# Miniprotein binders against q53ft3, part 128

Target 1, 195 residues: q53ft3
Amino acid sequence: MFGCLVAGRLVQTAAQQVAEDKFVFDLPDYESINHVVVFMLGTIPFPEGMGGSVYFSYPDSNGMPVWQLLGFVTNGKPSAIFKISGLKSGEGSQHPFGAMNIVRTPSVAQIGISVELLDSMAQQTPVGNAAVSSVDSFTQFTQKMLDNFYNFASSFAVSQAQMTPSPSEMFIPANVVLKWYENFQRRLAQNPLFW
Key: E = the ipSAE of ESMFold2; O = the ipSAE of OpenDDE; V2 = 0.75 times the mean of E and O plus 0.25 times the DockQ between their complexes.

## First folded at step 13 (miniprotein)

Design H19 (at its last look DockQ between E and O 0.01; V2 from the best seeds 0.00; counts 0 for: pae O 8.7 > 1.5, placed apart)
Fold by ESMFold2, look of step 13:
Structure H19 (fold): chain B 195 residues (1-195), chain A 83 residues (1-83)
Amino acid sequence: as target 1 above (195 residues)
Amino acid sequence: SPIQEEFEKYMERAEYYFEWAEKYYELGDKEYALLFFEFAARIFRQAAKLAKKNNDPESYKEAIEYAEEAQKYAEEIQKELEK
């Protein structure tokens, strides 16, 4: 139902469903993460009158989870970028996840999404400045992700003469990646919010 | 008065969403602006119900006027998103 993306990492599309209405993504090495993108996969919309409250959890000095409300995703706002770098020393808040999302390793944080009534979501208050929606911040984040994707994919490029036969494996030409990169940069420069 | 204290709490929360909706609109995030104006309208109407229970017609009128303003902005933004 949901995806979670961190710059420089592969997208996560297989959330751990910890309850009928609650989904979690693990974020290993969370201290190196400044921003996270949470989005709907587009295959399953929220039921009418519902949306998603998005939380960030990290372990405190005692290893206990600290949960903070980042903001929301809805059918009308299906993706959002959240800044988490300033939250890793922040104060916890009330949350619906309880102890069922306790992690074993202290270096792993979590993104939690709780499907709730819109009226219930309206009664919550996100932590300050967590949601990032300025054009400059969004453009910088998106450009960094685009550069990282291209550099990563390009690091695996081989010439046709260097390829080994692999009949069970699919391939794409490196030129396709470059063309996608160039097209994305052009569209981003014209409208930073086109995606 | 417990009802008056609850009314003030709801007004503060609705004003939070209204002010952030305006900020998101100015930043170009029309989808979040729409969401927050809709949240503001919902909470202002809840505050109006409390003012009616408290027999306070001036607070009722104020809350309803803010709810209608928030709803009007939400409707305008919805039309912009449909273009």
Scores: ipSAE 0.257, ipTM 0.705, lowest interface PAE 4.2, mean pLDDT 78
Fold by OpenDDE base, look of step 13:
Structure H19 (fold): chain B 195 residues (1-195), chain A 83 residues (1-83)
Amino acid sequence: as target 1 above (195 residues)
Amino acid sequence: SPIQEEFEKYMERAEYYFEWAEKYYELGDKEYALLFFEFAARIFRQAAKLAKKNNDPESYKEAIEYAEEAQKYAEEIQKELEK
């Protein structure tokens, strides 16, 4: 249902479902992470009237997880970029993940997505600096993200002769990925906030 | 049969991309429309090959007709982009 992307890292499409309405991504070496993209995979939409509250968890000075609300994803806004580099200190907010003893290594942060009612989400206030406010920062991050995706996807390119038929898998031609990339770059150049 | 199931999957996916192509064209994004029509055409042709392998001439014909339609739209859009 959800994906998580850090620039320069592999995309995560397999969230750990810790509850019926809660999903978690692990972010190893979180101290090196500036931005995180959370997005819907497009496979399963939110139920009507529901969305996702996105939380970030990092260990405090005592090693205890501190959860902060980053923002939201919805069917109408299926992706969001969050700046987490400035969130390494602060007080935790009320969070839906508090009862879950997720075994954490000291260097691993977590992104948590809680499926909630839109009305409830509207009453919540994200941490102030979580939203990407700078167009330049957004553009730079997006570019790195795109490059990472292209490199990742292209690494799996095979010739027709190398293709192994699998009824469970569909293949996307490399030229499709390239064309998409080029078109996306064009759009990004025209309007960094086109999406 | 496994071949029939695979054929149906290809047809479904190709139809999906065809619909996306139409949507992008309606939105004025000709580059994406072109991309997805080309992809749809390719997948339909692959489906046709499966149908042929499965000795299903009706399915073969259907897949080829859709492939030709997708290809036609792709070619038309390509011409529009070259003006």
Scores: ipSAE 0.008, ipTM 0.235, lowest interface PAE 8.7, mean pLDDT 78
ESMFold2 (binder alone), look of step 13: mean pLDDT 90; pTM 0.896

Design H2 (at its last look DockQ between E and O 0.01; V2 from the best seeds 0.00; counts 0 for: pae O 11.5 > 1.5, placed apart)
Fold by ESMFold2, look of step 13:
Structure H2 (fold): chain B 195 residues (1-195), chain A 83 residues (1-83)
Amino acid sequence: as target 1 above (195 residues)
Amino acid sequence: SPIQEEFEKLMERAEYHFEWAEKYYELGDKEYALLYFEFAARLFRKAAELAKKNNDPESYKEAIEYAEEAQKYAEEIQKELEK
C-alpha cells in the first residue's frame, strides 16, 4: 500500500503491518537522514473518507518510543516529503502507536502510517514545517530519481570493443541516456511541473 | 463550562489548520493547501454544531462563517487543480 524512500537508499515497499490499519518502515542509520518520502504505491487507495497520518519515532534507549506527527498522505495528496533532521531529539506527541507492542531494533528509527478517518486526522496537529512544499518536493524528489537512474544505467556502460555479440538483445547507446538526462534536467529547471 | 471549553478548542485547532493551509498555498503546495482548508472547514462545522447544541447563536454564526470561508478557498483550489 505504501512506499518509503530516502535519498541514496533503495526504496522500501514492504511495510511491516503491525495492525489492520497501521504500517511501519524501519530507518536504520537515522542520524544521517534529513528527509524521507512517504507515498502510496497506487495499488490500494484509502477507503472513502479515510487517509493516512504519518509519524516518526526515535530509537529510545528507555524502550518507550517517542512518536511525532509529521503530516498526512491521502488519495488527493498521495506523496509527501518530510523533514526529519530536526525531530531526532524532539518531544513526543499524541499518537495512535502508544501501547502497541511493535518489534523494534535498537538504534533504528521508524516511520509509522496510521489509516484513519479524515475527521480524526483533522483533529491532529503536525509538528512544525515537517512537510515540504509540493513544488519543492517534486523538484527534489525528481532530481534524485534522475540521478539514481543515470548512475544505475551508467554502471552498465561498456566499450564497443567489450561487447559480446547477441542478436536477440537490443541495445541503447549510452549517449542516448545522457542526452535524455540532460534534456529532462533542463525542462525540470524551467518548469518543475512541465506536465 | 466544559461545552464552551470544547468549542474553543475546536475553533483554535480549526484556525491553526486554516493558517497552515494558507502557508502551504503560498509555498505552492495546492494539494496540502486544499487538504488543510478542508480540515479547517470540518472542525469549524463541528464547533458550530456544538454551539447549536448549547443554544449559542453568536458562536454558531461565527463558526459557520469561518467554515464557509474555508470551504470557499478549498473549492477555488480544487478548480485550480482540475485545470
Scores: ipSAE 0.537, ipTM 0.844, lowest interface PAE 1.8, mean pLDDT 78
Fold by OpenDDE base, look of step 13:
Structure H2 (fold): chain B 195 residues (1-195), chain A 83 residues (1-83)
Amino acid sequence: as target 1 above (195 residues)
Amino acid sequence: SPIQEEFEKLMERAEYHFEWAEKYYELGDKEYALLYFEFAARLFRKAAELAKKNNDPESYKEAIEYAEEAQKYAEEIQKELEK
């Protein structure tokens, strides 16, 4: 249902479903991450009247997870870019992930998506400056992310004729990446003001 | 200069992807070819912008020419796929 993209890293399309209405992505080495894109894959829409609240979790000085509301994704706004750099300083907001025993390593942050009623979401206040608000900034960021992703992914590209049996490795066909890219680009083009 | 080095790296990577695009096309994998030509074009354009910032019109011209070539191939393949 959801994807998560960090520039220069593999796209994540398999969120851990921790509850019927809750999904989590792990972000290793989160300190090096400036921006994260959260997007709907387009396979399953939100139910009518529902959307997704997007949260970011990082360990505080005591190692306790601090969850902050970054923003929202909806059927009408199926993707969003969030700046997570600099969020280390702030008070945690109320979050729906408090009861989850998520094993965390100090270097791993999490993106949590909670499927909620739109009316409820409207009453929530995201942390300031997390959403990238500039269209120009978005365009530039998106281009950079896509370029970095393709640079990374293409570095591992091999033809079928060049493939050697490796039962310990999983392979993703390049056409899957292409389809994802096309879908992602289409969604961004439809609503460039989705954040 | 650091800018020149970055330019050269971008050009090298773009060329690499261009070559892979050609290989995929030859193998009949048109969708892959399209993807890599588009990617090559983007990298060449990025290199061109870098050359522009570096006040290097010759490098800019070169990068743009390659970008246009890559884009042309991408467009041709796209037309083939629509058939």
Scores: ipSAE 0.000, ipTM 0.196, lowest interface PAE 11.5, mean pLDDT 78
ESMFold2 (binder alone), look of step 13: mean pLDDT 90; pTM 0.886

Design H20 (at its last look DockQ between E and O 0.01; V2 from the best seeds 0.00; counts 0 for: pae O 9.4 > 1.5, placed apart)
Fold by ESMFold2, look of step 13:
Structure H20 (fold): chain B 195 residues (1-195), chain A 83 residues (1-83)
Amino acid sequence: as target 1 above (195 residues)
Amino acid sequence: SPIQEEFEKLMERAEYHFEWAEKYYERGDKEYALLFFEFAARIFRKAAELAKKNNDPESYKEAIEYAEEAQKYAEEIQKELEK
């Protein structure tokens, strides 16, 4: 249902499902991460009237980790870029992950996604700045274009078991598209104004 | 009263979303601006329903006017995104 992307790393699409409506991605070596992209895979939309609240947690060996609301993803905003460098642990209010004792590796940060009613999401306020900067609209347009391109190309992917011969057609292995996407995203994150 | 206190908290939260929607729009994040205007409209309408239950027509009209304003901004942004 969800993907998590960090520039220069493989796309994560296998979230830990810790409840029917709660999903977690591990972020090892979180100190080297500036931005995280959270997105819907495009195969299963949220049910009508629902969306996803996106949380972040630093590892903390001295107490219970505090989950911070970064923002949201919805059918109308299916991907979002969040800046996680510079976030500080705060005393949080009660939130969906705070009522759960999720087992975690102490040395890694986590991204949590809670599928909720839009009415419930509207009652919440993100604790930090959304990752919106002087280049955010350009970066977000570029990300939307790349997401659309990836989803389009991936919709034509077939496994070897599903292939039929077509001598007049050309095919692209799905991994080539994914590798291009990952490399382009890394370059964009390192130099958002490369053009 | 507890109902009036709840109304005021709803209005404050909706205004917060409205202000952030404007900031996201100014920064060029139209999709987030759209989402936050829609959130503001939802909460303003919830506040209006509470005012209606409390037989408070002045608060009802205030909340519904803000909800309609937020919704109009959301509709304008939706049209921009579809171009």
Scores: ipSAE 0.271, ipTM 0.707, lowest interface PAE 3.6, mean pLDDT 74
Fold by OpenDDE base, look of step 13:
Structure H20 (fold): chain B 195 residues (1-195), chain A 83 residues (1-83)
Amino acid sequence: as target 1 above (195 residues)
Amino acid sequence: SPIQEEFEKLMERAEYHFEWAEKYYERGDKEYALLFFEFAARIFRKAAELAKKNNDPESYKEAIEYAEEAQKYAEEIQKELEK
């Protein structure tokens, strides 16, 4: 139902379902992470009248988890970018994950998504600096992510003459990747929130 | 050595991309030229890193020089595309 993306890392599409209405992603080495993208996979929408409250958990100075509300995802807003690098000094908020015994490693932060009523979500206040408010920051993050992917993928590019036959593998023409990249950049320039 | 063989394969692959980049540029296909110069640059850098790990400064230097050249062309083409 949900995906989690950190620039320079593999996309996570397999959240740990800790309850019927709660999902958790682990973020190793969270101190190096500036932004996290949480998005719906598009396979299963929220039920009518429901959305997702997105929480971030990090260990405090005592090693205890501190949960903070980052923001929301909904059917109408299926993705969101959150800045987590500055949250270390924040106060914990009430969270739906407190009663859950989630095994945590000290160096691993967590993104928690709680499926809740939209009306209830409207009464909650995210931490002030978590939502990426600037279009520029969003664009920069997206561009870095795209560049990372493009750099990685293109490093494996070979001509047909250089290809070794491998029936078990599928190949994507480089021009397809290029066209996708160009189209994505164009759309991003027109509307950074197109996706 | 296996490392040297891998280095040579990377260099050959990068050179191939570099040549195609030039061909595309000559045809006026600047987007493809850009793409293939970027491919070349990245692969040359990989070769350079391999040479570095193998304590081969000469091979490292060669690969880096080609990487820089490819990158330069890519940057120039990118500037052309932005005009």
Scores: ipSAE 0.009, ipTM 0.266, lowest interface PAE 9.4, mean pLDDT 80
ESMFold2 (binder alone), look of step 13: mean pLDDT 90; pTM 0.896

Design H21 (at its last look DockQ between E and O 0.01; V2 from the best seeds 0.00; counts 0 for: pae O 9.9 > 1.5, placed apart)
Fold by OpenDDE base, look of step 13:
Structure H21 (fold): chain B 195 residues (1-195), chain A 83 residues (1-83)
Amino acid sequence: as target 1 above (195 residues)
Amino acid sequence: SPIQEEFEELMERAEYHFEWAEKYYERGDKEYALLYFEFAARLFRKAAELAKKNNDPESYKEAIEYAEEAQKYAEEIQKELEK
């Protein structure tokens, strides 16, 4: 149902389902992470009247997890970018993950998504500065993300002469990916929020 | 030359992924380490092919050596994951 993306890392599409309505992504070496993208995969929508509250968990000075509400994803807003680099200190908020014994290592932060009623979500206040507010930071993150994807995809590029018949696989011409990349770059330069 | 520039770009990209592979391995993320070593190896091989086309045996040798190193690490991690 959900994906998690960090620039320079592989996309995570397999969340740990810790409850029927709760999902968790692990973020190793979270101190090096500035931004995280949480998005819906598009396979399963939220039920009517429901959305996802997105939480971030990091260890405090005592090694105890501190959960903070970052923001929300919904069917109408299926993706969001969060800045987590500035969340190293703060008071924990009430969170739906507190009763769950989620095994974690000290160097690993977590993104938690709780499926909740939209009406309940509207009453919650995300921590300040969690949402990407600066266009520059957003642009930089997006650029790094795109570069990572292009690099990854291009590493699998083969010439037609090198292709082996694989009827079970679909192939995308590298030129299509390049054109998409170039068009995306152009649009991003014109309006970082075009998408 | 355009070929040299492309070679250097591939080498830089491969090195970047190689470094990340090491980081993931150190953190215990063996699956990610494996993927990034394999990715690095592919890019180094592509760089080597470009060097060969450009009749640059030194660059070819360098790229192949790095590709073999990345592949070796990937194979070792694969064995660890199979245990």
Scores: ipSAE 0.006, ipTM 0.253, lowest interface PAE 9.9, mean pLDDT 79
Fold by ESMFold2, look of step 13:
Structure H21 (fold): chain B 195 residues (1-195), chain A 83 residues (1-83)
Amino acid sequence: as target 1 above (195 residues)
Amino acid sequence: SPIQEEFEELMERAEYHFEWAEKYYERGDKEYALLYFEFAARLFRKAAELAKKNNDPESYKEAIEYAEEAQKYAEEIQKELEK
C-alpha cells in the first residue's frame, strides 16, 4: 500500500504490517538520513474518510522507541517529503577531533504509518514542521545537479586559440551550455514542476 | 470549565492548521494547503458544536465564521488542483 524512499537507497515497498491499520519501514543507519519520502503505491487508495498519519521512531539511549508525528498522506496528498534530521536522538554531536564516546544504541529507526479517520488526523499536530514542500526539495536537488553539470562541462572549456583542429570531433561552444544553464535555472525558479 | 478548555484547545489547533495551510499554499504545496484548510474547518466546526451545547452563541458564531473561511479556501484550492 505504501512506499518509503531515502536518497541513495533502494525504494522500500514491502512495509511490515504490524496491525490491520499500521505499517512500518525500517531505516537502518538513520543518523545519516536527512529526508524520507513516504508515498502511496497507487494500487489501493485509503477508504473514504480515511488517511495515513506518518510517524518517525528512533531508539533513545536506553533503546526505547521515541515516536514523533511527521505529518500525513491522504488520497489528495499521496506523497510527501519529511525532514528527519532535526528529530534524531541528539545524543552528542559529530566531533571532527577527539575520541568516540557514544552509547551502543541500535542504529535502526522506523517510519510508521497509521491508517486513521480524517477527523482523528485533524486533531493531531505534527512535531515541528517536518513535512517539506516536494517542490522545494526537488528544486534544491535539481539546482545542485545543474551546478555540478555546469562546473563539469566548464572544466573542459578551452579558448579558440587553444583548440587543435580535428575533423572527427564535434564541439559545443561554451556559450550554449551557459545559455542552457541560465534558461533552465530561470524556468525551474518560476515553476519547479515544469518538467 | 472543562468544556470551555476543550473549546479553546480546538480553536487553537484549528488556527494552527489554518496558518500552516496558508504557509503551504505560499510555498506551492497546494495539496497540503487543501488538506490543512480542511483540517482547520473540521476543528472549527467541532468547536462550534461545543459552543452550541454550552449555549455560547458568540463563540459559536466565531467558530462557524472561521470554519466557513477555511472551507472557502479549501474549495478555491480544490478548483485550482482540478484544472
Scores: ipSAE 0.584, ipTM 0.854, lowest interface PAE 1.5, mean pLDDT 76
ESMFold2 (binder alone), look of step 13: mean pLDDT 90; pTM 0.894

Design H22 (at its last look DockQ between E and O 0.35; V2 from the best seeds 0.00; counts 0 for: pae E 6.7 > 1.5)
Fold by OpenDDE base, look of step 13:
Structure H22 (fold): chain B 195 residues (1-195), chain A 83 residues (1-83)
Amino acid sequence: as target 1 above (195 residues)
Amino acid sequence: SPIQEEFEKLMERAEYHFEWAEKYYELGDKEYALLHFEFAARIFRKAAELAKKNNDPESYKEAIEYAEEAQKYAEEIQKELEK
């Protein structure tokens, strides 16, 4: 149902479902992460009148998890970007993940998504510094993500002479990827929030 | 009174969402702005209902007026998103 994206890292599309209404992504080396994108995969929408509350968890000085509400995703807003850098100084909030005995390593944070009623979500207050406050920061994040994808995709490029017949596989010309990349950059430059 | 305190908390929370809605709209994130205006409207309505139960017509009127304002902005943004 959900995906998680960190710039320069592989996209995560396999959340750990810890309950019927709760999903968790692990974020290794979280101290190096500035922004996280949470998005719906588009396979399963939220039920009518429901959405997702997005939480971030990091270990405190005692190794105990501190959960903070970052924001929300809904059918109408299927993706959101959050700044998680600097959240370490915040106090924990009430969260739906308290009963989770998640084995944590000191370097691993978590993104938790709780499927909840919109009316319940409306009563929650995200941390103030979690929202992306600058277009520039978002643009930089997106650019890094795009570069990572392009580099990854291009690493698999082969010449016609190098192709091995594989009838079970579909192939995409490298030029298509490049055109997509260029178009995306153009759109990003025109409107950093075009999605 | 406990009821008045609850009302004030609701109003504060609704105002928070309203302000963030405006901020997100200014940033160009219309979808998130819409969401926050909708949240604001919902909470203001809840506050209004509480005021009504508490026989406070002034607080009721205030909350309803803000709810209508938030809803108006939400509707305007929705129209923009449909273009």
Scores: ipSAE 0.247, ipTM 0.682, lowest interface PAE 1.8, mean pLDDT 83
Fold by ESMFold2, look of step 13:
Structure H22 (fold): chain B 195 residues (1-195), chain A 83 residues (1-83)
Amino acid sequence: as target 1 above (195 residues)
Amino acid sequence: SPIQEEFEKLMERAEYHFEWAEKYYELGDKEYALLHFEFAARIFRKAAELAKKNNDPESYKEAIEYAEEAQKYAEEIQKELEK
């Protein structure tokens, strides 16, 4: 019914069905995973009026599972990408898997899919789960680009004593780059969409 | 009152979905925008039914108007996805 894909790995299509309405995928070496894709295979749609709540679980320092709601898949949204790199120390949320006979290895994370009524899903809030927010991903990418640009430009910095006159070239003092970086970083931290 | 408190909680949850739907739409994730507009519409209609049972026509009108707006956006996005 479901597939799970991590970039650079083979797709998983053999979920462990732990109840009639609950499915689990194991994610070994989860510490190296930044994103997962959860999708419907297309062979079995959700029953009318139902959809899937998608959870992420990782073992805490005591080996106990910590479950977090990532988001949803439905017949109208049959696939979704979830960012999990920031969730490996997040707080647990209310979830339907704790009473189930789910086999877990302490070093392995899990993706859980619970088939539920759409009305029930609509009352769930994935707040605090950054896995689906494209704004957070954009902000992180932008911050990395900004750091990369600053480091790159700074690698060409020279002191005035090292500068050779070149009438055919235009130069920018290093403090202008620092000023741009500081201003942009400040505004981005205050409002990720300011630009 | 307990009924008014429940109405307000439903309205807040529906507004959460509506706002996220708008953000997903602006970022180009039309499928998630559609999902959240549909969830918003469902919860706004639940709030409207509660207001109707409580004989509160002002709250009913507010909730049903938001539900219809969310449904309109969902239908427009559905048409865009089916092109």
Scores: ipSAE 0.081, ipTM 0.607, lowest interface PAE 6.7, mean pLDDT 75
ESMFold2 (binder alone), look of step 13: mean pLDDT 90; pTM 0.889

Design H23 (at its last look DockQ between E and O 0.37; V2 from the best seeds 0.00; counts 0 for: pae E 3.3 > 1.5)
Fold by OpenDDE base, look of step 13:
Structure H23 (fold): chain B 195 residues (1-195), chain A 83 residues (1-83)
Amino acid sequence: as target 1 above (195 residues)
Amino acid sequence: SPIQEEFELLMRRAEYHFEWAEKYYELGDKEYALLFFEFAARIFRKAAELAKKNNDPESYKEAIEYAEEAQKYAEEIQKELEK
């Protein structure tokens, strides 16, 4: 249902479902992460009147998890970018993950998504510094993400002569990926927030 | 009073959403701006209902006016997104 993306890292599309309405992504080496993108995969929409509250968890000085509300995703806003750098100094808010026994390591942060009623989400206030502060930062992040994806995908490119027949697999021509990349860049240049 | 305190809390929360809606709109994120204006409107309406229950017509009027303003902005953004 959800994906998580960090610039320069592989996209995560397999969230750990810790409850019927709760999903968690692990972010190793979180101290090097400035921004995180959370997005819906498009396979399953939120039920009518529902959305997702997005939380970030990091260990405090005592090693206890501190959860902070970053923001929201909805059917109308299926993706969002959050700045997680600098959140270490904030106090934790009430969060739906407190009762969850989630195994954590000191170097691993977590993104939690709680599926909730929109009315309930409206009662919450995200941390102010989690919002993307500039279009430029967003553009840079997106560009790095795109480059990472393109590089990753292109690394698997093979010529027809190198292909081994595999009826169970689908293949995408490399030129399709390139066209997608070019189109995305064009759209990004026109409107950094087109998505 | 506890009711008055709750009303003020709701008003502050709605104002928070309203302000962020404006910020997101300025940043060009119309979808998120829309969401936050809708949140603001919802909370202002909740505040208004609370004021009504508390027989406070002035607070009711204030909350309703802000709710209508937030709703207006939300509707305008929605129209922009449909173009």
Scores: ipSAE 0.111, ipTM 0.594, lowest interface PAE 2.4, mean pLDDT 82
Fold by ESMFold2, look of step 13:
Structure H23 (fold): chain B 195 residues (1-195), chain A 83 residues (1-83)
Amino acid sequence: as target 1 above (195 residues)
Amino acid sequence: SPIQEEFELLMRRAEYHFEWAEKYYELGDKEYALLFFEFAARIFRKAAELAKKNNDPESYKEAIEYAEEAQKYAEEIQKELEK
C-alpha cells in the first residue's frame, strides 16, 4: 500500500500495520537522514473521500516520542518528499498514534501514515519546515522519479473485478515495481536529464 | 466571543492552506497545489457554516467568496493536470 525511501537505503515497501488505518516505517540511524519520500505503491488506493496524513516521530532527550505532521498523500498526490533534517528538535503536533504501544529506542525514528477523511486532514496544518522546493535539482529529479513510478504502475492496475469480486479496489501485479525500476534505470542511462 | 474566535481561527487556517497552495503552484508542484486549494475551500465553507449558524451574513458572504476562489483555482489546476 505504501512505500518509504531514504537516499542511500533500500526502499521500504512493508509497512508495519499498527491498526486497520495506521501504518509505520522504522527509520534506524535517523540522525543521518535529511529527506524522506513517502509514496503509494498503487496496489490499494485510498477509499473515496479519504487520504493519508504523514507524520515523523523521533525520540526527544528523555527518549519520549515527539510526533510532527509532515504533510499528506492522496490518490491525487500519491507521492511526496519531506525534509526532516530540521525537525529533530521541534515541537510536537496533534497526532493519532499516541494510543498505540510502539517500541522505541533512542536511535530509531518512525514515519507514520494515518488513513483519514479528507475533511479531517484539511483541519491539520503540516510543519512548514518539512516542505521542500521543487526548483532544487535533487527534489525535482526525485519528484519526477516518483511521478513516473506512479504513472507506470497505475497503467498496469487491475480492478478486483478482474481478480476478486470487490470491483472498487485496484491492484497492481507483484512484479510491476521491478519492471518500473528497470525501465527507469534504462531511461536514465540513455538520458540522465530525461526528467 | 468564543464563536467569533472559532470563525477567525478557521479563516486563518484556510488562508494558510491557500497561501501554501499558491507557493506549491509557483514551485511547480501542481498536485500539492490542487490538494491545498481544495483543503482551503473546505475550511472556508466550514467557516461559512459557522457564520450562518451565528446569524452573521457578512462573515458568511466573505467565507463563501474565498471558498469559491479557492475552488476556482483547484478546477483550473485540475484541467492543467488532465492534459
Scores: ipSAE 0.328, ipTM 0.757, lowest interface PAE 3.3, mean pLDDT 77
ESMFold2 (binder alone), look of step 13: mean pLDDT 90; pTM 0.898

